# Designs tried in a protein design chat: VHH binders against q75qn6r703to848. Part 17

Target 1, 146 residues: q75qn6r703to848
Amino acid sequence: KPSMIQENLFIGGGLAARSIYTLQHLGITHVLCLCANEIGQSDTQYPDLFEYQNFSITDDEDSNIESIFQEALDFIKHGEETGGKILVHCFEGRSRSATVVLAYLMLQKKLTLLEAWSKLRKVHRRAQPNDGFARILINLDKKCHG
Short names: E, the ipSAE of ESMFold2; O, the ipSAE of OpenDDE; V2, 0.75 times the mean of E and O plus 0.25 times the DockQ between their complexes.

## First folded at step 11 (VHH; framework vhh_etentamig_d1)

Design x5 (at its last look DockQ between E and O 0.01; V2 from the best seeds 0.00; counts 0 for: pae E 16.0 > 2, placed apart)
Fold by ESMFold2, look of step 11:
Structure x5 (fold): chain B 146 residues (1-146), chain A 121 residues (1-121)
Amino acid sequence: as target 1 above (146 residues)
Amino acid sequence: EVQLLESGGGLVQPGGSLRLSCAASGFTFSSYWMYWVRQAPGKGPEWVSTISTGGGTTYYADSVKGRFTISRDNSKNTLYLQMNSLRAEDTAVYYCAKYGSSKRTYLFDYRGQGTLVTVSS
């Protein structure tokens, strides 16, 4: 079941991404998938119904998730510009998707990491970036806010 | 090459109605979500409405919700916008759009000159 972070942005896991009727009911138009390496795209994605952007990022402390932040944020921003709603998901909705959502809130909405974390945890208690991703976000926070 | 041709605009009094059409060619129309975007004089583009590939799902900007209806006929490669209860603030050039075809495209792909809707007097 996707969690609504704000009226145009949702977070979830692989099960949420496969719940087509729920996504259509919520008005989802764009789906950002961080776990393309872990899902059967032909069985779980419907390009006729949704615009997709797919990444294969492992949930490993050494994974270079920061390398995809700009592309992911561009996708979210352009979904918003069309008046669409965006689902950001990974396999469990816990680490990768949370990390990208936090980066979005920090870089585009200008929140501190603490503010972004508080906002996300209120609606999505599963959010728990792995320790490597957390270090990336802490470093980003220091760069943005001294 | 993608081509979109808008028609059906004109001058109308407040409270009136118009029906816009967009003839599409150069791509598989039935495979794409389609959009209406408008641009008032001196302003940037504003999203108006979106329709899914089969026409079963539609979305509207708050400013037009309840007054405008988007539809499509995939057999004719044509997108429509029925505009009722028109207001002066609806005055704009209206474009139909397909999401852009290139990497990192950030806006709608506008191919035609659009069709002018003027709501006045």
Scores: ipSAE 0.005, ipTM 0.142, lowest interface PAE 16.0, mean pLDDT 82
Fold by OpenDDE, look of step 11:
Parts: structure tokens; C-alpha cells; sequence
Structure x5 (fold): chain B 146 residues (1-146), chain A 121 residues (1-121)
């Protein structure tokens, strides 16, 4: 269910994130959860099996998702440095998770927004940042690449 | 079917000007932010400029600020890019791209075939 962005980075939705089988099958060790008030999300994590970082972000264009970019990236880097595999997920695997993955690709991998978008959509066609998140990413692209 | 057709590219000398056009069809043009992006030979694609649905807001890459002007005519479903003071580094294929106006829309859902701009003496 999760899509592989790169060897150690995956993106997906809540259903995939709740499946121990899926997580273990993929070798996931770190789970970055971008959810708000989705039912049962906090009760469906397995902290004894995986390392979690949770962010409360709503999927609307007014959400200040850029405020968590640095901390989210630090978590991903931590997973990478420890030799782990990171799953970035939100509820549907469409907007919030996609936005953070795009930010990662832009800030960490030094890709332009268009390059990052192309890379993500090749493997995760349902990626769909909302308009607000898209504007944030556009501004990020401007800051990173002028 | 969404279609974007770029035109206006060509060969121009440094310091010259070109005006690109993009004819849009298959969607409500006035409901979407529109973009110009470009890809130079041997380089990755980069965004150039964007304009809001009504044209009230525009953004530009630093590399083109003060030289390029994005505009649109919603009555003609057409996007424009006026390029002045062109430089060799502006050489690229220029694409028109669409991005949504709803709460949840794809970024760069569609892009045309592009028009080649070559700046050379």
C-alpha cells in the first residue's frame, strides 16, 4: 500500500500505517504521522515496535504545515542515520504526507518543486497537496532556488 | 480533455524580447492558478512564474524578476509571459502548467508540450 519514494522513505495513508504486517513487511522502523483528529489514530500505533513522531496537522489550506518542516525533516534524518526506513503518512496519504515529502525532497535533496513533484507522482499518483500547502511549497521553492 | 498549447518561442539575441502564449482548453481556465515553468538543456525543470485566478497576485523566480511579466486573459483562456532583457541562461523549453483552485488539488496537474526559447548571439 505505501509507495516507495526512495530506499528508506515511504509515503502512505492511515490504513497502511495501522497494519503491523505492512510496516514489518516493508521493514519500516520510523513512522512520521501527520494527522489531526482522525478516529483511533493515536490508539492504533505500536510504540514498542516502531519509533513514532506525531504532528497534529489538519488538511486544510490554512494549516501552518511549514511550521513542522524542520522537525519533520529532523525525524526523517534521524531514521536515515540509524539505518532505518521511514514511513510518512497522513489519513489519506494525499495532502499532508505529500507536502512533507515534497519539503524533504526540496530541502534535503535540493530538488526544485517541479523535480520533487515529478519524483513523487511517479510512484504516488494520489499525491495532492491542498491549495494552501501548494502555495507554501511554491514559497519554499522560491526561497531555496530563487 | 485538458489541453495546454504553448507558442511564441524562437531564437532571439541577448537583450531581446519574446512574448509567450498558452492557449488553454478543457477546463475552467479562470478557476485555476497558472504557471510558467522551464527546463534548460542539461538542467532540471524549474518554475518561472505564477499568477492567481484573477491575476491579482503574481510571483516570479528571482532569476527573472524585473525582466519577465506574467499575465492572463480569462476571456480568451490564454496565459502570457512577456520576457524582456533575455539572457543566454534563459534558454529553455517553456511550459504552461495548471494548478488547482479547490481545497484539494494537484500541483502541476497538466503541462503542455512546451515552446523552445533560444537566446544566443
Amino acid sequence: as target 1 above (146 residues)
Amino acid sequence: EVQLLESGGGLVQPGGSLRLSCAASGFTFSSYWMYWVRQAPGKGPEWVSTISTGGGTTYYADSVKGRFTISRDNSKNTLYLQMNSLRAEDTAVYYCAKYGSSKRTYLFDYRGQGTLVTVSS
Scores: ipSAE 0.006, ipTM 0.262, lowest interface PAE 10.7, mean pLDDT 89
ESMFold2 (binder alone), look of step 11: mean pLDDT 81; pTM 0.826

Design x6 (at its last look DockQ between E and O 0.01; V2 from the best seeds 0.00; counts 0 for: pae O 12.0 > 2, placed apart)
Fold by OpenDDE, look of step 11:
Structure x6 (fold): chain B 146 residues (1-146), chain A 121 residues (1-121)
Amino acid sequence: as target 1 above (146 residues)
Amino acid sequence: EVQLLESGGGLVQPGGSLRLSCAASGFTFSSYWMYWVRQAPGKGPEWVSTISTGGGSTYYADSVKGRFTISRDNSKNTLYLQMNSLRAEDTAVYYCAKYGTSKRTYLFDYRGQGTLVTVSS
């Protein structure tokens, strides 16, 4: 169910994130959860099996998702540095998770938004940040690349 | 106490339309994603659609994409489901739901009594 962006980075929705089998099968060790009120994060997680970082972000145009970019990036880096595999997920794996993955690719991998978008869409076709998140990413692109 | 009251169901011919409503009370409606789920006879419940707190994001099951539209009016604590191009396989009891804390997929702790939608010629 999750899509592989790179060897140690996956993107998906809530269904995948709740499946112990899926997580273990993929070798996931770290789970970045970008959900809010649609699911109970703590109640659907397995902290004894995986490391979690939870962010309460609603999938709305006015959500301040850029405020978590650095912390999210740090979590991903931590997973990478420990030799782990990270799943970034939201409810549908469409908007919030895609936005954070794009931010990661832009900030960490130094890709332009267009390059990051191309990379993500090759493996995760349903990726589609909402209009507000898209604006945030566009602004990020301007900051990073002029 | 969380209360959800669905309405708008009924008998409709294939290709017809219905609009469901759900009146919510007992919680801060505008703070939660809301869901429509349905259960057909002899089948387990399945999610149909969900909408974000402010309505900025909507999602649909593949089976209803392009035909159903979820919306909400937070000022009225009401959730809506516009169902167009109805098919026989859409026959089910439709529930307004707030996602629970269960680890089980599509298991909702809070839902109404449901409203029956029957699509038949």
Scores: ipSAE 0.000, ipTM 0.247, lowest interface PAE 12.0, mean pLDDT 88
Fold by ESMFold2, look of step 11:
Structure x6 (fold): chain B 146 residues (1-146), chain A 121 residues (1-121)
Amino acid sequence: as target 1 above (146 residues)
Amino acid sequence: EVQLLESGGGLVQPGGSLRLSCAASGFTFSSYWMYWVRQAPGKGPEWVSTISTGGGSTYYADSVKGRFTISRDNSKNTLYLQMNSLRAEDTAVYYCAKYGTSKRTYLFDYRGQGTLVTVSS
């Protein structure tokens, strides 16, 4: 149910994040949640099974998702450096999680936005950042290409 | 103020054993996954082992699997590493660590001063 972007990185929605046995089977150890205000953490998260990083980012064009890019990427790096596998998820798996994954591919993997988009859409057809997030990613692409 | 204080290192013969301890303060220890990392002279840091909040999940680098055992005592805010069958390549400074959101996001973020383990004839 989660889509594999690369060996240690997965993307999904809230249903994927709650599919505990599937996550354990995949070897997920770290969960980056972008929709913490939209879930009941005590009833939907299992801190003894997975290490969590939680953000409350709304899926609005005005949302400042860029403000959490560094912390999100640091968490992904942390998971990779400790031999883990990371799930990045939001509620629907379309906009917020896709935006963060694209930012990761651009900033950490040094891909252009076009390269990152092609890579993500190949494995996760639902990916569709909202227009505000798309503008953020376009500006990030310009900043990385100077 | 997060504080991590490692102890239990020393000089030991190949094949020997040591038990490392890490005393934690300044945070809710039981709410965090805890890590052992090590750094050999002239090398970058290497992840060694991980333990979940309640100790239900443990993970090990391939280089130490079967020889090292991570554990924790949440009532004492203490993390442990039992190291058996020590080898020369285990010689390093060992650090207790937790993940944090500081400006540095490397494994050594919120780590102690370390404890030296030397495995030598």
Scores: ipSAE 0.509, ipTM 0.794, lowest interface PAE 2.2, mean pLDDT 89
ESMFold2 (binder alone), look of step 11: mean pLDDT 81; pTM 0.824

## First folded at step 12 (VHH)

Design y1 (framework vhh_etentamig_d1; at its last look DockQ between E and O 0.48; V2 from the best seeds 0.00; counts 0 for: pae O 3.0 > 2)
Fold by ESMFold2, look of step 12:
Structure y1 (fold): chain B 146 residues (1-146), chain A 121 residues (1-121)
Amino acid sequence: as target 1 above (146 residues)
Amino acid sequence: EVQLLESGGGLVQPGGSLRLSCAASGFTFSSYWMYWVRQAPGKGPEWVSTISTGGGSTYYADSVKGRFTISRDNSKNTLYLQMNSLRAEDTAVYYCAKWGSSKRTYLMDYRGQGTLVTVSS
C-alpha cells in the first residue's frame, strides 16, 4: 500500500500505516503521522516497532500546515541518518502527506514545485493537496526559486 | 532538563573490549528510542546503533555489526554499548542520544559530553 518516493521515503494513508507486516517487510523504522487525532494513536501505533513523530493537522484550506514543515523535514533527516526508512502518512494519503512530501522535495532536495509534483505523481497517483496547501506550495516555490 | 552522561571509555588494544554506559535523566527513558553515535577527530557524527523503547528492535551500522551490542535497562534509566573486537577505526568520542527537543540543528536532539574510546597498540 505505501508508495515509494525514493529508497528511504514512502507515502501512504491510514490503511498503509496499519499494515504493520508490510511496513516491517519494507524495512520502515520511522513513521511521520499527520493525522494523530484521527487514528486513535494508543490503539494503532506500536512504539517498540517504529519511532513516531505525530502531528494533528486538519485537511482544511485554512490549516497552517507550513508551521510543521521544518520539524517534519528534521524527522525525515533523522530517520535517514540513523539507517532507517520513513513513512509519511495522513488519513487518506491524498492531501496532507502529499503536501509534506512536496515540501521535503523542494526544501531538502531543491526541486522546483513542478519537478517535485512530477516525481510524486509518478509513484502516487492519489496525491492531491487541497487548494490552500497548493497555495502554500506555490508561495514556497517562489521563495526558493523566484 | 534532559541529561545524558556517557562513561566507560578508555584506552584499549586492538581486539579488546569495552562497555559504555549512558545514565539518563529528565525524561521518561522507557518511552524513547535511544541511539549511540560517535565522532572521530576531524570527522562528522556517525550513527552506530539504535534500540527501541523496550529493546524489541535493535539496529547497527554496517561498520560495527557483529562486534557491538546495544542494550538498555529501563529500571535503571541506563543505555549500554558492549564493544568487542575493537579496531583502530573505532577510535572516537561516543555519545548517547534521543530524538525530540528544540535543537533541530544536530544529528540528534541532545547528547552528553561523550566518552572517549581510543584503540591503539
Scores: ipSAE 0.691, ipTM 0.855, lowest interface PAE 1.2, mean pLDDT 89
Fold by OpenDDE, look of step 12:
Structure y1 (fold): chain B 146 residues (1-146), chain A 121 residues (1-121)
Amino acid sequence: as target 1 above (146 residues)
Amino acid sequence: EVQLLESGGGLVQPGGSLRLSCAASGFTFSSYWMYWVRQAPGKGPEWVSTISTGGGSTYYADSVKGRFTISRDNSKNTLYLQMNSLRAEDTAVYYCAKWGSSKRTYLMDYRGQGTLVTVSS
């Protein structure tokens, strides 16, 4: 269900994130949850099995998702440093999670938005940041690459 | 207020052992993954080990794997680090850190002064 972006980085939706079997099967150790208290968000988490970082972000065009970029990226990096595998998920695995993954690829892996988008869409076809998030990413690309 | 108090450091010869403790308060200890990090003189902080809420999962930096053992006693709100076969390069101030649902990394979330471990002949 989750898509593998890198050896240690996965993206998916809420259903995948709630499946202990899925997470364990993939070897997930860290879960970055980008939901807005949607159905089954924190109530279905297992902190003894996985390390969670939760952000309350709505999938709206005016949502200030860029405000969590640094924190989200720090969590991903920490997961990497601990030798774990990180799942970045939101409710649908389409907009919020994709946006954060793209930000990660741009800021941490130094990819252009186009390169990051190509990399993500190659393995996760449902990725589709909303228009507001897309604008944020475009602006980020300009800041990073001119 | 989150408080973490490290102890157990000291001077030890190469090949020796130490056991560090971290007393936690101000939060529900058993709900959080815990970490050990260290900072050697003139170097940046580095992650050493981490343990899940119930102790079911543990991780170690390559440099300490096989020599260090992280554990916890949730009934005592205490984190431990058993350090065996100590080496000179293990010399550092050791800190315990809390991982939470808020914006935190092991490098930003310790609340103690740390405990100094010196490995020298």
Scores: ipSAE 0.199, ipTM 0.596, lowest interface PAE 3.0, mean pLDDT 90
ESMFold2 (binder alone), look of step 12: mean pLDDT 81; pTM 0.821

Design y2 (framework vhh_etentamig_d1; at its last look DockQ between E and O 0.09; V2 from the best seeds 0.00; counts 0 for: pae E 14.4 > 2, placed apart)
Fold by ESMFold2, look of step 12:
Structure y2 (fold): chain B 146 residues (1-146), chain A 121 residues (1-121)
Amino acid sequence: as target 1 above (146 residues)
Amino acid sequence: EVQLLESGGGLVQPGGSLRLSCAASGFTFSSYWMYWVRQAPGKGPEWVSQISTGGGSTYYADSVKGRFTISRDNSKNTLYLQMNSLRAEDTAVYYCAKYGSSKRTYLMDYRGQGTLVTVSS
């Protein structure tokens, strides 16, 4: 049930990240988790099968999610360069994962926020960054595109 | 406990060759993508090369492409970097690194103490 944003990039929630056979069938090799403090990693992660990068970001409007953008984007870029496929997920697949995917599309693929949003919503209708994260993305759009 | 131990550094002349090794322990080496990163004095870290779990995919920074070769031997839990046609700008401390974790930490920067490579005439 992960949503495909582009050939090598997927978005989902905690349920998608636990669906190991689905991830293997999709060819997922890398998993970026934004909700490490909300899941039991030893019970839900399989590092012998996938490469993981884990963050503990709360879905709160005052969380500084921007502080992890560079590390997250580097992980996605490195996974792509190895020919791998990347799942970006949080618990619900609505706010944190959507925010990171939008930032990736804006910073790495050079899309405006509007273009990135349109692309994401076509395949992942539950995407809904919280108001604080939306503010961060709007400021990023101004920095990148005026 | 995860350990990565780099070795094989030293002083070499420009145009020379050097082979680095990274001995890995405390994790299932064959299940992880591995990479080399270097840090020259006074500069930030630079990604150098990456290799897939089985060694079927290798990637290189433009600055080293054609001169460096990454490889691994999963039976010996060892990562290698063959460095040919060395230049002064290759002078740095070289680290091997591991992605991912079965533990509750962020792991882009798991590396040992590094091994110093100095290229000078």
Scores: ipSAE 0.005, ipTM 0.151, lowest interface PAE 14.4, mean pLDDT 82
Fold by OpenDDE, look of step 12:
Structure y2 (fold): chain B 146 residues (1-146), chain A 121 residues (1-121)
Amino acid sequence: as target 1 above (146 residues)
Amino acid sequence: EVQLLESGGGLVQPGGSLRLSCAASGFTFSSYWMYWVRQAPGKGPEWVSQISTGGGSTYYADSVKGRFTISRDNSKNTLYLQMNSLRAEDTAVYYCAKYGSSKRTYLMDYRGQGTLVTVSS
């Protein structure tokens, strides 16, 4: 269900994130949850099995998702530094999670938005940031690459 | 205020054992994964081990797997690291650590002053 972006980085939706079998099968150790108290958020997490970082972000065009980029990336880095595998998920695995993954690829891996988009869409075809998030990413691209 | 206090370090011969402890305060200990990290002289910090909130999951760096055992006592707010079959390469300052989302570098955020472990003949 989750898509593998890198050896240690996965993206998916809420259903996948709630499946202990799925997480353990993939060797997931860290879960970055980008939901807004939607069904199955913190109530279906297993903190004794996985480490979680939760962000309350709505999938709206005016949502300031860029405000959590640094903290989200820090958590991903935390997972990497501890030899773990990180799942980034939102409810649908489409917009919020994709946006954060793209931000990660751009800011941490120094990819252009186009390169990051190509990399993500190659393995996760449902990725589709909403128009507001897309604008944020475009602006980020300009800041990073001119 | 998050406080972590490591203890148990010292000088030991190769093949020897040590047990490190970390006393935690200033946060709900049982709600967080806890970590051991170490920094050897002239080297950067490295992850050693981690344990889940209830102790159900433990993970180890390849370099210490089979020799070190991480554990915790949530009733005492204490983290432990049993180190067996110690090697010279294990010489380092060992830190107890808690992840803090406000820090960019995990290994340098919430941690104590560390305890020195020296493995030498």
Scores: ipSAE 0.418, ipTM 0.754, lowest interface PAE 1.2, mean pLDDT 91
ESMFold2 (binder alone), look of step 12: mean pLDDT 81; pTM 0.825

Design y3 (framework vhh_etentamig_d1; at its last look DockQ between E and O 0.01; V2 from the best seeds 0.00; counts 0 for: pae O 12.6 > 2, placed apart)
Fold by OpenDDE, look of step 12:
Structure y3 (fold): chain B 146 residues (1-146), chain A 121 residues (1-121)
Amino acid sequence: as target 1 above (146 residues)
Amino acid sequence: EVQLLESGGGLVQPGGSLRLSCAASGFTFSSYWMYWVRQAPGKGPEWVSTISTGGGSTYYADSVKGRFTISRDNSKNTLYLQMNSLRAEDTAVYYCARYGSSKRTYLMDYRGQGTLVTVSS
């Protein structure tokens, strides 16, 4: 089951993202998929029902996840601007999705990393960026707030 | 009891090849899509490849496409992964995993203990 970060933003794993009933129940309209192009992605997605943005990112410490931050945020923003609800998900809903959600909260909502982390962990306990992603977020925090 | 047992891992030089095997038991092997996933030290799990029940469809992560080949022998309840042109970044513990259906590509319901592949000069 996806966790609600805010009224129009949810985070979850692949299982949640595959459930049409879950997505429709939550009113999800946009799905941001942060999976390493896992097989069956297209088979588990319903483009006639939802809008998808797929990124091929591995959950590795050296993965260049920051390279997709802008595009990911643009997708989220587009969903928001169209009055939709966005689900950000990865395989386990733990690292990649959490990282992008944190980046969103920091860059778009102007939160510090600590504030964003607190906000996310309150509703999504499993959130845990890998060490590499954590370093990226720390650097982002320094860039945004000094 | 569902069991998956990986084998074939080892130390290999860059550019080398390995062939992994996964012996399955405790379930109707031919009724399940099978997957290879890997996890490098200090890194998260990465999907590698999957194959349909009958072997008619195979898929690969971009990172291994063109180098790895997944196959299966349902008569032997065995899954294979031929790994060619191995790279240092392929170093990881490789797991075979069972999925309930083609719709369950993000959820591994069973996997083995894994076999270590080390690619190093």
Scores: ipSAE 0.000, ipTM 0.228, lowest interface PAE 12.6, mean pLDDT 89
Fold by ESMFold2, look of step 12:
Structure y3 (fold): chain B 146 residues (1-146), chain A 121 residues (1-121)
Amino acid sequence: as target 1 above (146 residues)
Amino acid sequence: EVQLLESGGGLVQPGGSLRLSCAASGFTFSSYWMYWVRQAPGKGPEWVSTISTGGGSTYYADSVKGRFTISRDNSKNTLYLQMNSLRAEDTAVYYCARYGSSKRTYLMDYRGQGTLVTVSS
């Protein structure tokens, strides 16, 4: 089941992203997929039901997930500006999707990392960025908040 | 390379109807969600309507629900907006758009010059 972070923003894993009836019921219009290399897009994505943005980011400590932050945030903003609701997902709903959601909360909503972490963990206990992603978020926090 | 060409605007009386067209080229039109956005004089851009790739899903801003209908013809690479029961506050330049992330501080990427709709007696 996707977890609601705020009215227009949800997080989940690959199973949540394939639960089409649930997503439609929640009013999801936009899906940000971080695990395109791990899914068969033609078999698991429905472009006439949802607008997708796909990335192939591996869940490795040395993956440069920061390189896609701006595009991911642009897509979330796009969904917000067109009256939509956005699902951010990776395969397990644990590391990559959590990292992008935390970056969104820090960069767009101006939360500190600790505030963003607390907010996310209250609704999505599975959230656990890998150690490399955690270092990226810590450095981002310093850039934004000192 | 992406090109969007809006047409069909003009002067119309309150309560009237108008149909806008948008000719698309330079990309696979049938693979993209398409949008209408408008900008009234002295105002920022405002999202109007959205249509999915095959037209199975349509969405509307509250200000136009029940009066405007978005549609598309993928065989002609053309997007449409049927506007009925027009009001003075619908006066704006209308743009069709596709998402492309290059204009992150604005409603979606604009690729056309827009078409002016003026609702006045």
Scores: ipSAE 0.595, ipTM 0.827, lowest interface PAE 1.7, mean pLDDT 89
ESMFold2 (binder alone), look of step 12: mean pLDDT 82; pTM 0.830

Design y4 (framework vhh_etentamig_d1; at its last look DockQ between E and O 0.04; V2 from the best seeds 0.00; counts 0 for: pae O 9.4 > 2, placed apart)
Fold by OpenDDE, look of step 12:
Structure y4 (fold): chain B 146 residues (1-146), chain A 121 residues (1-121)
Amino acid sequence: as target 1 above (146 residues)
Amino acid sequence: EVQLLESGGGLVQPGGSLRLSCAASGFTFSSYWMYWVRQAPGKGPEWVSTISTGGGRTYYADSVKGRFTISRDNSKNTLYLQMNSLRAEDTAVYYCAKYGSSSRTYLMDYRGQGTLVTVSS
């Protein structure tokens, strides 16, 4: 089951993202997919029912996930502006999705990494960016807040 | 084998227009959302636009909204990007993209070779 970060923002894993029932039950309209052909990719998506933005990012410490932050945020923002509800998911809902959600909270909601982390972990305990992603987020925090 | 071939790029003055095309093959084109992305020199890739399977839904990056129009012709397996009111900051290699591959980096597997758009006086 996806976790609710905000009224219009959810985080979860690939299994939840593949469930039409889950998505419709939560009122999801937009799905941000951060998988690398593990689960929940285009072949398992329902583009006639939901809007998707797909990124091919592996959950590795050396993956350049920072390169997709702006595009991911733009998708989330557009979903918000259209009155939709966005699900951000990866395979396990643990690392990639958490990283993008944290980046969103920091860049869009102007939270510190600590604040964003606290907010995310309150509702999604499995959130755990890998060490490489964590370093990226720490650097982002320095850029945003000094 | 998924193949995407972009065309239509070139040199244009600020305020000018270009129309990019992307010929797709090796997959059921009409079953996938399609994307345009771009990469400027010295910068990372930037999402530009996306279009739903039937073309009924389109989305744009803020930087191109109101100026660019994405469209598709499923009968021709072709994706288009009409670019109007071009600006210097639009200078980039433009890629047609389909997602769903396993990659470490954004748009590494399911994109074409790209087409260069240069906006300069």
Scores: ipSAE 0.011, ipTM 0.234, lowest interface PAE 9.4, mean pLDDT 88
Fold by ESMFold2, look of step 12:
Structure y4 (fold): chain B 146 residues (1-146), chain A 121 residues (1-121)
Amino acid sequence: as target 1 above (146 residues)
Amino acid sequence: EVQLLESGGGLVQPGGSLRLSCAASGFTFSSYWMYWVRQAPGKGPEWVSTISTGGGRTYYADSVKGRFTISRDNSKNTLYLQMNSLRAEDTAVYYCAKYGSSSRTYLMDYRGQGTLVTVSS
């Protein structure tokens, strides 16, 4: 089930992203997928129901997830500014999607990493960026607030 | 290169109607959600309406609900906005737009030159 982070922003895994009627009930209009090469897009995505932004980011400590932060944040802002609601998801809803949501809260909403983490964990206890992603977020926090 | 060419604007009386068109080229039109955005004199861009790839979903800003209808003809690569019951507050340059990956304004990345709609008595 998707977790609501804020009025227009949700986080989940691949099962949440495939629960089409649940997403429609929640009013989701935009889907940010971080695991495109792990899913059969033609079998699991419905471009006439949701507007998609797809990335193929592996859940490895060495993956350069930071390289897609700006595009991901632009897509979230696009959904918000056109009256929509956005689902951010990866395969398990635990590491990649959490990392992108934390980056969004830090860069767009100006939260510290601690503030963003507290906000996310209250609604999505599954959130756990891998150690490499955690280091990226710590460095980002220093750049923004150090 | 992505091209979006808006047309159909003009001077209309309050309560009148107008139909805007947007000719699209340089991309696979049927694969994209499309948007109408307007900008009134001295104001920032305002989202007006959204249509999904095949037209199965349409969305409207509260200020235009019930008065405006978005549609598309994918065989002609054309987006439309039917505007009824026009008000002075609808006076603006109207743009069709699509989302792209290049960040510019955080509202829409790509839009045309626009078409002016003036509503006055």
Scores: ipSAE 0.651, ipTM 0.842, lowest interface PAE 1.4, mean pLDDT 90
ESMFold2 (binder alone), look of step 12: mean pLDDT 82; pTM 0.832

